# VH-VL binders against q0atu2, part 16

Target 1, 119 residues: q0atu2
Amino acid sequence: MLDKKARIRTSREYRNVFEKGKRLSGRFLIIYYVENALDNNRFGFITNKKIGMAVIRNRIKRQLRAIVREYQGQVKNKHDIVLVARAGIGKSSFEGMEKDYIAIMKKAGLFARNANKID

## First folded at step 4 (VH-VL)

Design q8 (framework fv_dusigitumab)
Fold by ESMFold2-Fast, scan of step 4:
Structure q8 (fold): chain C 119 residues (1-119), chain A 121 residues (1-121), chain B 111 residues (1-111)
Amino acid sequence: as target 1 above (119 residues)
Amino acid sequence: QVQLVQSGAEVKKPGASVKVSCKASGYTFTSYYINWVRQATGQGLEWMGWIDPFDSYTGYAQKFQGRVTMTRNTSISTAYMELSSLRSEDTAVYYCARVFEYSSWYGMDVWGQGTTVTVSS
Amino acid sequence: QSVLTQPPSVSAAPGQKVTISCSGSSSNIGSDYVSWYQQLPGTAPKLLIYDNDKRPSGIPDRFSGSKSGTSATLGITGLQTGDEADYYCGTWDDSLSAYYVFGGGTKLTVL
């Protein structure tokens, strides 16, 4: 589970990321991201009705939080990042979501230098 | 300012089709779903369906499946709702309304002014 | 046969408090955020409450929302003649595919 400090919690904070942020789309994920004025990164998660029923959306959200937590140390500091799940994510594996996340974050330039050495 | 502006009133014969437009301005068109809602005279609000302008993904209420088609044109920030095989019971005011599915917001916060569609012989 | 049940009408005098209920099930109100809409005669609906209990900018604090289990409530305090309108609750239903549902509507009469 992500620490409370690392979560975007209010609808106003989400709106700020969507309005001011950059957007990058992957296979199963879209990220919106913007630099913040804090000392830490914050993450938000959106699993909309396109994905399926609440049980599926809650599973996906839980799995995305686990992925983000695992790679949290590799993310460049001072960013608000919102992950939006695409409709097809409901049929993806955990590993498929993880690969998509890593690819998107690298493409966005949000992973720290040492992440480029991972083979 | 953020607004949705709909096309003008339509009068149609039974069996015809109608296509209502909804032009968005003042915001990023692809960041909000467009919902279509109708209201017959003296009746309640009835959800018809939604479209995600980003990828054209649509969802329709069961009652309208096979008769409704929702589309969009991102170059002019306009959504469309086409209803075919019109009956007198389709006489209603048709509204478009945006909802921000990509956040914690779940309410339809901006509505078009409505388009009156009258189906009569 | 509305999946969300509202009383068809409520009435109160100016300055009084009124509450409007909206009853659903676990697949709708029990699973998602509830919004409330005000419709003045001859106008498009206006969002009053979103995210169960939040007000958009410009909505006075005498309007409030709450949700408990499979039911939601709209509260209006300090009732004014300008509040005479139809009120609708709305939420998403998760039963088979995503679709939005409105309550049947409640006509509020001020006196």
Scores: ipSAE 0.016, ipTM 0.650, lowest interface PAE 6.4, mean pLDDT 85

Design q9 (framework fv_dusigitumab)
Fold by ESMFold2-Fast, scan of step 4:
Structure q9 (fold): chain C 119 residues (1-119), chain A 122 residues (1-122), chain B 111 residues (1-111)
Amino acid sequence: as target 1 above (119 residues)
Amino acid sequence: QVQLVQSGAEVKKPGASVKVSCKASGYTFTSYYINWVRQATGQGLEWMGWIDPWDSYTGYAQKFQGRVTMTRNTSISTAYMELSSLRSEDTAVYYCARVFEFSDSWYGMDVWGQGTTVTVSS
Amino acid sequence: QSVLTQPPSVSAAPGQKVTISCSGSSSNIGSDYVSWYQQLPGTAPKLLIYDNDKRPSGIPDRFSGSKSGTSATLGITGLQTGDEADYYCGTWDDSLSAYYVFGGGTKLTVL
């Protein structure tokens, strides 16, 4: 469970990340990210209808939140990051989503160099 | 103050359509999903569907697929639920209710409209 | 389609404790968070418990929630006459029958 202070909550905050942020695509995920003026990271999650029915979208959101929570200590501080699920994510395993998240965060340079999670 | 205010009572004939409105105030309308829930007299709560005002995505309970349409107008912070081909068994109080994104731990419907009574009779 | 099972009624005297059960399956209570709603006669429902066991601000600690496996329980201690209401559990269902499901409701009478 992500603390509420670690969540992007308003549409204005989501729009800020989309308009000013950088974008990287993975296999199942797209991230938009920008440095913030806070002392902590904030995460947002978007599952679009291309993924499937609401029950699938809700499961994916919960699984992505769990992945982000597990690895939040590895993320460089002071960033707003929005994860957007791609259409194929509904067929992925939890481990597949986790590996994609790690790969894209490393590629973005968002995992701290002193982080011990390398797989 | 955070609140949802619904349109007034409706009386309809079988076969007609009804459109109920739900006006949000006191918060950022596009940051919370709006759920629609109905309750027939003396009966329990029945979930109809939800809309994400951010992108207009909707999800409907299978029972209402093809008869219900949920929309929103962000310029006036208002959500709508339209139910077509009305039958006597659609007589109920219809509620809108706010919920935060399921990616947050907050899954409860924390703010409810006052309800709109819809009566379907000949 | 998937209905969560609640007792239709419970009753107790002022000052006593009651528990209201909510039984489901692996596709609903077993896989997602449970919320509880209080509905006073003639009013809209009010969120009482969310995320299995958390209270919104303004809800007294006499109300508690818990979840074990495919069942959830609402506990009310120190019953007051103002607690007379219908109580509903609710959760997301992972099956194809419904996305959000409510229990059938429990009428609480304070004698």
Scores: ipSAE 0.007, ipTM 0.603, lowest interface PAE 8.6, mean pLDDT 84

Design r1 (framework fv_daclizumab)
Fold by ESMFold2-Fast, scan of step 4:
Structure r1 (fold): chain C 119 residues (1-119), chain A 122 residues (1-122), chain B 106 residues (1-106)
Amino acid sequence: as target 1 above (119 residues)
Amino acid sequence: QVQLVQSGAEVKKPGSSVKVSCKASGYTFTSYYMHWVRQAPGQGLEWIGYIDPYDSYTEYNQKFKDKATITADESTNTAYMELSSLRSEDTAVYYCARVFEYSDSWYGMDVWGQGTLVTVSS
Amino acid sequence: DIQMTQSPSTLSASVGDRVTITCSASSSISYMHWYQQKPGKAPKLLIYDASSLESGVPARFSGSGSGTEFTLTISSLQPDDFATYYCQQYDSSPYTFGQGTKVEVK
């Protein structure tokens, strides 16, 4: 489970990331991301009705939080990042979601090893 | 300023089709779902369906599945609803409205178009 | 389909009155919203997620309830509040509205 300070919690904060952020699409995930003025990263998770019933959406949200937590030490500081689950994610494995997350975060240059690719 | 502007009133014959537009401005079009709702004269509100403009995912009220087609054009920030095989019972004001999704909660329709009156008469 | 039933369908009230409108869902729901509509105008969001006041909506409006029973309250009715009010469930498709409650001048 992610620490409360590392989670985006209000609709205004989500809207800020959507309006001002950049977006990248993976196979099962879309990320929206923007630099924040805080001293830490914050993550948001959107699993909407197009994915399936509440049981499936809640499972996916838990799995995405676990993946984000596992790799949070590699994410460059001072970013608000929202993960949006795409249609079809319910049929993905945990490993499939994890690989997609790593791929999009690397492409975005949000992992520490990719500092030279971020502008 | 956030605004949804719909196309003008239409008068149609039974059996024809109508396509209503809804042009968005003042916000990121792909960050909000666009819903369509109708209201027959003197009656209540009836939900038709929505589109996610980012990936063109649609959901319809089963009652409208074979009647309504909802589309969106990101290049013009415009959503459309086409209604086919029109009957007198389709006479109504048609509204577009945006919704922001947050986590497990659906937000309400916070911005609405002005409405488009579609009259079906022989 | 989840049916939303409002009570009353019409009520007559005076400025300063406390007005309550009830919305009953045919099955338990987690998400519902309240809208206000004036003649010739599009609906306006008042309350989202049962009890959250939309930005710009006066504090005299409040929402409460859970499960199958929801209430919209106007603590002190103002002239601008004579309108038709709709509830909507947003739990499952189709996202059905109540039939409406018309608040008219006594």
Scores: ipSAE 0.069, ipTM 0.696, lowest interface PAE 5.2, mean pLDDT 87

Design r2 (framework fv_daclizumab)
Fold by ESMFold2-Fast, scan of step 4:
Formats: sequence, structure tokens, C-alpha cells
Structure r2 (fold): chain C 119 residues (1-119), chain A 122 residues (1-122), chain B 106 residues (1-106)
Amino acid sequence: as target 1 above (119 residues)
Amino acid sequence: QVQLVQSGAEVKKPGSSVKVSCKASGYTFTSYYMHWVRQAPGQGLEWIGYIDPSDSYTEYNQKFKDKATITADESTNTAYMELSSLRSEDTAVYYCARVFEYSSSWYGMDVWGQGTLVTVSS
Amino acid sequence: DIQMTQSPSTLSASVGDRVTITCSASSSISYMHWYQQKPGKAPKLLIYDASSLESGVPARFSGSGSGTEFTLTISSLQPDDFATYYCQQYDSSPYTFGQGTKVEVK
């Protein structure tokens, strides 16, 4: 569960991130990210139709939310970040998704130096 | 501002192929799926397929799987649909249309090309 | 495939009339949209997600329904509204359209 303040909620907000943000692709994930004018980070999650059936999409979305929650303390403040699952993600392990998330966030320069997990 | 501009009308012989282009402007090309829809004279709308320009992933209506090929060129912000083995039944106006697939509230085709008439006759 | 069936196929109406068009899906769907098409033109999105009015579309247009039964309503028909209307499901491939409803001058 992510805090309500940490979620991108409206279609307008998602569209803003996609049209104005930077894009970076990983193996299983694509992120779109842009600075916001808030005091906190917000995350969005997209598991589009090319991933597979609704039960698979819902499982992936829950797992990505758990990964983001685990590492939320590491993310540089004041960003809206949307995670888009790529078609192949349905065949990935949880650990595989977690590693891809960490790698892509580091590559984007979004992880702070002394960031820590929340477990 | 936001526009999809398609190539001009084509007259083709049965058995030939046609390639229709759809040039996007005024938005981030890779942030929207590009769909293709056709409309035979006096008839309704029929979905052909789409492409995600960000990774070239395509999905087709099964009816068109071995007939249509959809591609995209990010360097020119242009999507293409090639239709092979043309028959008289393929005579139609072909449209491209964009969809914001990444939010369920915007699955609608909000911007369309002007259409390309393809006529198949001997 | 999910079949979308519209009723009526044609209707005649006068300016100021309330016009209602229905769309029936052969199985339950979560995503459907309404489009307007004028002769020689590409379709235009009117209503997305069954009931959400697209930006720039007049408030006299509204959509309702869920599951298998959906309705497009024009509360007070204007001259610019004589056109053909299509519903579309965006739940599963192939993304099918209804056969269309032509709204013509009485």
C-alpha cells in the first residue's frame, strides 16, 4: 500500500507525465518522470492490455506497488514517476522486476546516495 | 496543433499491395498507440490493428493478421499500414487514430487522420 | 468477438428534440466510447469511458450505462448534430464498433 499522497490519481496527471516527462526503458519496465511542485513524490502504475489478462495485470500492478513502497525512501524528492510494464513482464519473477526497477531508477539518477529500504 | 496527416488516395489492382502513411505532429509520438480503422463505402467502422511506437509492439484483428502490417518510424513521427493481396472488398477509407493506452480514462480515439481512400479495381 | 449492436439504425428528428441511441454488447464490457461522424469526415470522439464528456464537446451530449447496455443522449438536438453515431468497445481485441445510427432531418 502506498500513501494516498504518493499516488498519481487522475488521467490528466498521467498524461502530463507522459507528454512533458523524460523516458527511460529497462528490461521489463519503462519509466516516465518529471519534477512536480509538491513536497513529495507521486507514483503511477500502468499495466496495459499487451501484458495479458486482467488477473495477470492486477498481479503485476500489486507487485510493482510493493517494490515501489519498499524503496520509496531512496527516491529524489519532488518527482512524478509513472511505471509502465512491458509486454514481457508477465514471465518475470518478483526479484527480476525488483532488480529492473532498481537499475532503471539508478540510471535515471532518481535514487539518492544514502537511500535505504523500508523493510 | 495536434494532427495526424495521411497520404493521398490510391487506386490499386487486385493482388497488389498498398502502403498508407500517417504523420503525427503536435504531441509525443511514442506516448500514444496508433490504431488503424477502415470504412468501406456506405458501411461502418472496422478495426485493423495498432502499434505502440515506443517499442514497435503490434496487435492485429485476427481477420487482418496475414494481410496487414503496421510499422512506425520514430525519427519521422510516422506510422504506416501496408495491406497486401488486395481484393475488391478492401476498397475503403483507411484511418489512423491515436489512443492514450496508459490511462483507462483515455482509451478513446481522440485524434484521427483525415482518411485515405484505397480503391481496388481492375 | 464482442458484438456491438445499435438501435435504431436510423432516426429522424427535429431541432430541439431529445434523441436517444442505444448500444448493446454481446458480453459485459468495462470500456466503451461514442463517436460522431459527418459525411466525408473522420469520426470524432464524443464520450469516453461510457459517461465522460470529451473536452470541447457540448454539454447536451451525455452517456450512461454499464455491463451490456449503453445509451447516448442528446438533450436538445442542434443543426450541427445531424450525423452518424458509433459506439465502440475497447475491452478486448478486436475492438469492435456498432453498425452506426444515422440521425437525419425530419
Scores: ipSAE 0.019, ipTM 0.677, lowest interface PAE 5.5, mean pLDDT 88

Design r3 (framework fv_daclizumab)
Fold by ESMFold2-Fast, scan of step 4:
Structure r3 (fold): chain C 119 residues (1-119), chain A 122 residues (1-122), chain B 106 residues (1-106)
Amino acid sequence: as target 1 above (119 residues)
Amino acid sequence: QVQLVQSGAEVKKPGSSVKVSCKASGYTFTSYYMHWVRQAPGQGLEWIGEIDPYDSYTEYNQKFKDKATITADESTNTAYMELSSLRSEDTAVYYCARVFEYSDSWYGMDVWGQGTLVTVSS
Amino acid sequence: DIQMTQSPSTLSASVGDRVTITCSASSSISYMHWYQQKPGKAPKLLIYDASSLESGVPARFSGSGSGTEFTLTISSLQPDDFATYYCQQYDYYPYTFGQGTKVEVK
């Protein structure tokens, strides 16, 4: 679970990332990202109704937060990043989501040097 | 400035078709769902359907499934709704409205088009 | 389909009055919104997710409730608030609106 200060909370903050940010798509995930004026990163998570019922959406959200937390130290500071789960994510494994996240973040240039190392 | 601008009023004969457009500006078109809602004269609001412009996924109110076709063109930031086999009962103001996704729930329709009056008469 | 029923359908009120509109869903829902509509205009979002105030909406508007019973309250009615109000469930397809509540001058 991410610390409260590392979460995007308000609709206004989500809108800011969507409207001013860049977008990059992976197999199961889309990220929207923008540099913020803070000294820390903030993450948002969107699991829309196309994925399935609340139980599935909540499971995916928990798994994505766990992945983000695990790799938080590799992310370049001062960014607001929103992860949007694509419809097919409900059929993926935890490992599949993790792999997609790493690939997207690296491609976006958001991982610091020596990122992408699980250890 | 965020806005949705719809095409002008239409007067149509029974049995014909009409295609209403909804041009988005001031935001990233593919980041928001687009919904269509109608309102018959003196009546309440009725949901027709939605589209996700990012992947063209659509959902319809079953009442409109064989009447309405919703599409989106990302190159022009324009959503469309085509109504076929028009009847006098289809006379209404038709609105487009956007919805963004939110982590804890779906957000409401925060920006609406001005509405397009479609009148079906002989 | 989920039926959304508003009460009352029409109410007469004076400036300064506390106005309460109720919305009942035929089955439990998790997501619902409130809209305001003035004659000849498109609806305007007031409250999303039952209780969250939309940006730019005056603080005299508030929403509450969960499950099947929801309320919209205007703490001190202003002249600009005479309008028709709609609730909407946004949980199950097809999305449905209440029949509307018209707030008119007493």
Scores: ipSAE 0.015, ipTM 0.650, lowest interface PAE 6.4, mean pLDDT 87

Design r4 (framework fv_daclizumab)
Fold by ESMFold2-Fast, scan of step 4:
Structure r4 (fold): chain C 119 residues (1-119), chain A 122 residues (1-122), chain B 106 residues (1-106)
Amino acid sequence: as target 1 above (119 residues)
Amino acid sequence: QVQLVQSGAEVKKPGSSVKVSCKASGYTFTSYYMHWVRQAPGQGLEWIGYIDPYDSYTEYNQKFKDKATITADESTNTAYMELSSLRSEDTAVYYCARVFEYSDSWYGMDVWGQGTLVTVSS
Amino acid sequence: DIQMTQSPSTLSASVGDRVTITCSASSSVDYMHWYQQKPGKAPKLLIYDASNRATGVPARFSGSGSGTEFTLTISSLQPDDFATYYCQQWDSYPYTFGQGTKVEVK
């Protein structure tokens, strides 16, 4: 479970990240990210209808939240980050999603240290 | 600020094609889906489809799958919809509209173009 | 396809009246939006996800409902509110609109 303060919850905040943020794409994920004026990181998740039925989208969303939670301590402070699942993500394993997340976060320069799994 | 500006009205003969443009400004074009909706004279709204400008993924109302082709040009921040094999019943105002999404909800079409009237007559 | 039916198709009202428009879906939906359209103009988003007011929309507009029955309420009708209102299900493709409710001067 992510800390409740670590969640982007409003359409206004999502829009801010999309309009002002940088974009980087991986195999299964796209991230949008921008530095915020807070003392913590916030994450948003988008699993749009092109991925599949609600049950599939909800599974992917839960798995992405779990991955983000596991690595949240390695993310540089003061960022709003939105993860957008690409259409092909439904074919990926949990490990595949995790590897893609680590790779894209490292490429974006958002990890303060090497991204080893914390727990 | 944020706006969508569409191309001007068209008058076309049956059997021809028309390509309507929708130029976006004031926001990051590739961060929002672009939807198309039509409205026949005196009638209600009908959803045609959308494009994700980032990866060119398109989704269509099956009714329009063989009628409409939606494309986007990221270099000019412009979405297009081409209608083929025009018939009189395709006479309508065609709108483009932007959609923002977040994880647990769908925001809806929050910014619309002014509309393009396409008239099909012999 | 999910069919959206609005009630009433037309209503006449006076400034200050409470106006209620209902939208019925042929099957249960999780997402529903409301739009306002004035003659010759593009639609404007009023309510998204059943109950959330869009940016700049006056507090007199509210939405409620879930499943198959959704309602748009205007608590005290203003002159600027005479328009046609559309509901739209956002649950499954194709996204479908109701036939519209025209709110006209009494």
Scores: ipSAE 0.017, ipTM 0.643, lowest interface PAE 5.8, mean pLDDT 87

Design r5 (framework fv_iluzanebart)
Fold by ESMFold2-Fast, scan of step 4:
Structure r5 (fold): chain C 119 residues (1-119), chain A 122 residues (1-122), chain B 107 residues (1-107)
Amino acid sequence: as target 1 above (119 residues)
Amino acid sequence: EVQLVQSGAEVKKPGESLKISCKGSGYTFTSYYIGWVRQMPGKGLEWMGEIDPYDSYTTYSPSFQGQVTISADKSISTAYLQWSSLKASDTAMYFCARVFEYSDSWYGMDVWGQGTLVTVSS
Amino acid sequence: EIVMTQSPATLSVSPGERATLSCRASQSVSDYLAWFQQKPGQAPRLLIYDASNRATGIPARFSGSGSGTEFTLTISSLQPEDFAVYYCQQYDNWPLTFGQGTKVDIK
């Protein structure tokens, strides 16, 4: 689970990322990201109604949080990152979302090292 | 300084086509959805649909699906609402609004255009 | 679709008095509920989102409460500029739906 200080919680904080940050899109995910003045990373998640019913959106959000948590140690510190799920993500596998996340984060230059799992 | 400016009032006849516009300024246009809301004379608000200007992905209310087309041109920060064939029942004020969703909890239409009055009469 | 019902249809309040507006959803919308203010000839203005959070620039006299199916907008000390129509809107289920509005009148 991401701890509370690793989560973007307010509309103002999300707006800061969208207005000052860079955007990069993958197959199933879009990220918006900006360097912050904190000593840690913060993540936000957006799963809108284009994806499907609430049950599907909630499942996708849980899976994205699990992926982010798994790779958080490889993300360069001091960034606010918002993940936006694209409409097609509802048909993706967990592995598909994970591969898309890794590819986007590497392309953005946000991984400190290769995104290999530590186990 | 963040604002949405809509095109001017329209007077049309049934069967005519129409395209109205909503231009954003003072913010990153592709970071927010644009929603469209109808208000018939003396009535309340009805959500019609919305568009993500980044990739032009649209969602419609079932009652408006097939009745109108929502589109956007991100190069000029403008969203559009279009009818192929107007009906007298389309007479209404049409508002565009900027939509920001954070997490799954906030759906704020926080900046609105001034409205475009569309009158359709024979 | 979720039907939003507002009451009363019209509320007459004197300046300085408290106004309480109700909004009921036909099924639970959790706290995914917004309130808007509309003055004659103007576009709506966002007042409250997530049932109880005031939007930027909205005076402290406006407060929202409730969850599930029953929601309330309270204006603690009505000012002359507060005479308007107020709409609630749910965003828990698609399509998004508004209530029919409550008109707050003077006298």
Scores: ipSAE 0.007, ipTM 0.590, lowest interface PAE 9.0, mean pLDDT 85

Design r6 (framework fv_iluzanebart)
Fold by ESMFold2-Fast, scan of step 4:
Structure r6 (fold): chain C 119 residues (1-119), chain A 122 residues (1-122), chain B 107 residues (1-107)
Amino acid sequence: as target 1 above (119 residues)
Amino acid sequence: EVQLVQSGAEVKKPGESLKISCKGSGYSFTSYWIGWVRQMPGKGLEWMGEIDPSDSYTTYSPSFQGQVTISADKSISTAYLQWSSLKASDTAMYFCARVFEYSDSWYGMDVWGQGTLVTVSS
Amino acid sequence: EIVMTQSPATLSVSPGERATLSCRASQSVSDYLAWFQQKPGQAPRLLIYDASNRATGIPARFSGSGSGTEFTLTISSLQPEDFAVYYCQQYDNWPLTFGQGTKVDIK
């Protein structure tokens, strides 16, 4: 679970990331990201109706939060990052989502060199 | 009845300043964003930008950034579109519209003003 | 920015006929797409949002379909009051962009 200060909570904050941010697509995830004026990183999570029913979307959201929390110390400071789950994510394993997250964050230049714990 | 009422037609010279208005009624003005859309004579629709009247947070299309200023006065339920120096190319119909949104999605513009015709000619 | 392309530019139909209008996005917009109707001298009117949801008060003869990059607006039995210009608009990404419009004209 992420600390309250590490969460993007309001529609205005999500809009800022979409309007000002850069977009990168992975296999199961899309990220939108922008530098913020705060002293910490903030994360948002979007699971649209195409993923499945609310129970499935909530499970995916919890799993993504767990992945982000595990690697939060590897993310470069002062970013607002929104993770958008792609339709195919419902067929992914937890490990598959984790690998996709690491790959896309490295490609975005947002991860430190040692983000991968199993190397 | 939910309604947006815009100010009347304007005829201006290049270089003049102008501020047009869009007044909301029949709903909680600060609960919805207001967007502005330009339509040049005989052309289609162009989204210019929008404002959250609750705190005056604005967003602009890249094509309109620096060309216009969007503002709002929530005490009188009115949004504004302003030019510091008009050009002949600003001749167009300008519409305001109420924006419908949820926390992680944005719906279309559901209620529109009648439009303000701005004519800029020498 | 995402470019929205509508086809045809002009569609000539008779009252009672079916009209089918197309809208294509240069990249996926999921189902974050709206359709607007504009009659001469009037403001645009919202018809469809989220690709297929009819706005309040819109007659059942209007229906939307599609997702990703290909979208369709269908008017099942065209009425005289339906002759207008129709615009699609994406709201998946900033800036918001409209198609150039399809004029539905009397044959």
Scores: ipSAE 0.006, ipTM 0.555, lowest interface PAE 10.7, mean pLDDT 84

Design r7 (framework fv_iluzanebart)
Fold by ESMFold2-Fast, scan of step 4:
Structure r7 (fold): chain C 119 residues (1-119), chain A 122 residues (1-122), chain B 107 residues (1-107)
Amino acid sequence: as target 1 above (119 residues)
Amino acid sequence: EVQLVQSGAEVKKPGESLKISCKGSGYTFTSYYIGWVRQMPGKGLEWMGEIDPFDSYTTYSPSFQGQVTISADKSISTAYLQWSSLKASDTAMYFCARVFEYSDSWYGMDVWGQGTLVTVSS
Amino acid sequence: EIVMTQSPATLSVSPGERATLSCRASQSVSDYLAWFQQKPGQAPRLLIYDASNRATGIPARFSGSGSGTEFTLTISSLQPEDFAVYYCQQYDYSPYTFGQGTKVDIK
C-alpha cells in the first residue's frame, strides 16, 4: 500500500498535475507528471468506467498501486505523477502493465539512471 | 482565466453540413476531456459524447452515434462538433464543457462554453 | 439507459427559506451523481459532484446527499441569485443522463 503522504488525494491536486504537467502515453498507461515542492513523490490513479466493470477497474487500480509501490525507490524525488489506465488495459497481464510502467517512466526521464526493480 | 469559447450562432437549412467549435484557453487542453451537451428550446440537458484531445479517443451516447462527429485539433486547443446533414430536429443550443476525472470518479463538467445556438429551418 | 427523475418540477420559495430538491435514478448509480445550476441565457454551472462534494467556489449553503437511487440537493437559506433551474446527472453508466430539471421560482 502506498503511504498517505505518497498519494494524490484531492481533485485540486489532480488538477494541478493536469494543468502544469507533461503527458506521455504508453501501450496501456498514460502518465501526467510535474515537479512538486515537497520532499517526496506522490502518485494518483485514474481508472475510467470505459475500461470495464467495477471488478476489473478495482483489480487494475490495485495492481497499478502495487507496481508503483515496488518501484517507488527508483523514481526521481519531488514529482507528482498521475497514472491513467487506457481502455485496453483490461486485457493486459500484471507483467504487461509493469513492463509498460517501467518503459514510460524511463522515457519520461523519471527513473534514476540504471533504475531497476529494487526487490 | 480558464475558459472555453464557442463559435457563433448558426442558421441553416435541412440537408446542409455544419461544424461548430470550442476553443480552450488558460489550461493544458490535452489533459482534459471535452464533452458536448445539447439543450433543445425549452428542454433540459442531453449528454452527447466526449473526446480526449490528446489522441482523439471519442465516446458517444447511443442516441447521437452516427448523427454527429466529435473531433479535436490539439495544435490549436479546439474541439469540434459536426453534422454531415442537418435536420430540423437538430435545432438547439449546443454546449461544450471541460471534463475532469480523478481516481474512479468524474469530477464533472467544471468549465463550460457559452453555447452555440443552431437553428435549422426551411 | 438510466432515467433520472427530478421532483418537484417547480418549487416556489421565499428568500431566506430552505429549498429541498429530489433526484431519483431508475437503478443504482452509487455516488456518481452531479448537480448543476442554470440561469436563463447562461451555461450550466457545476454545484456538486460525487453526490455530496461541493465544486470549487460553491457557497456552503448548497449541500448534496444520498446514494444509490435517491439524492437530494438542499439550499439552506435561499438567496436572490439562487433562483434558477437545477439539474442532476448520473455518470455511473453511459449515456450519462440528466434529470428533466427543477425550476426554483420566487414566491
Scores: ipSAE 0.015, ipTM 0.617, lowest interface PAE 6.7, mean pLDDT 86

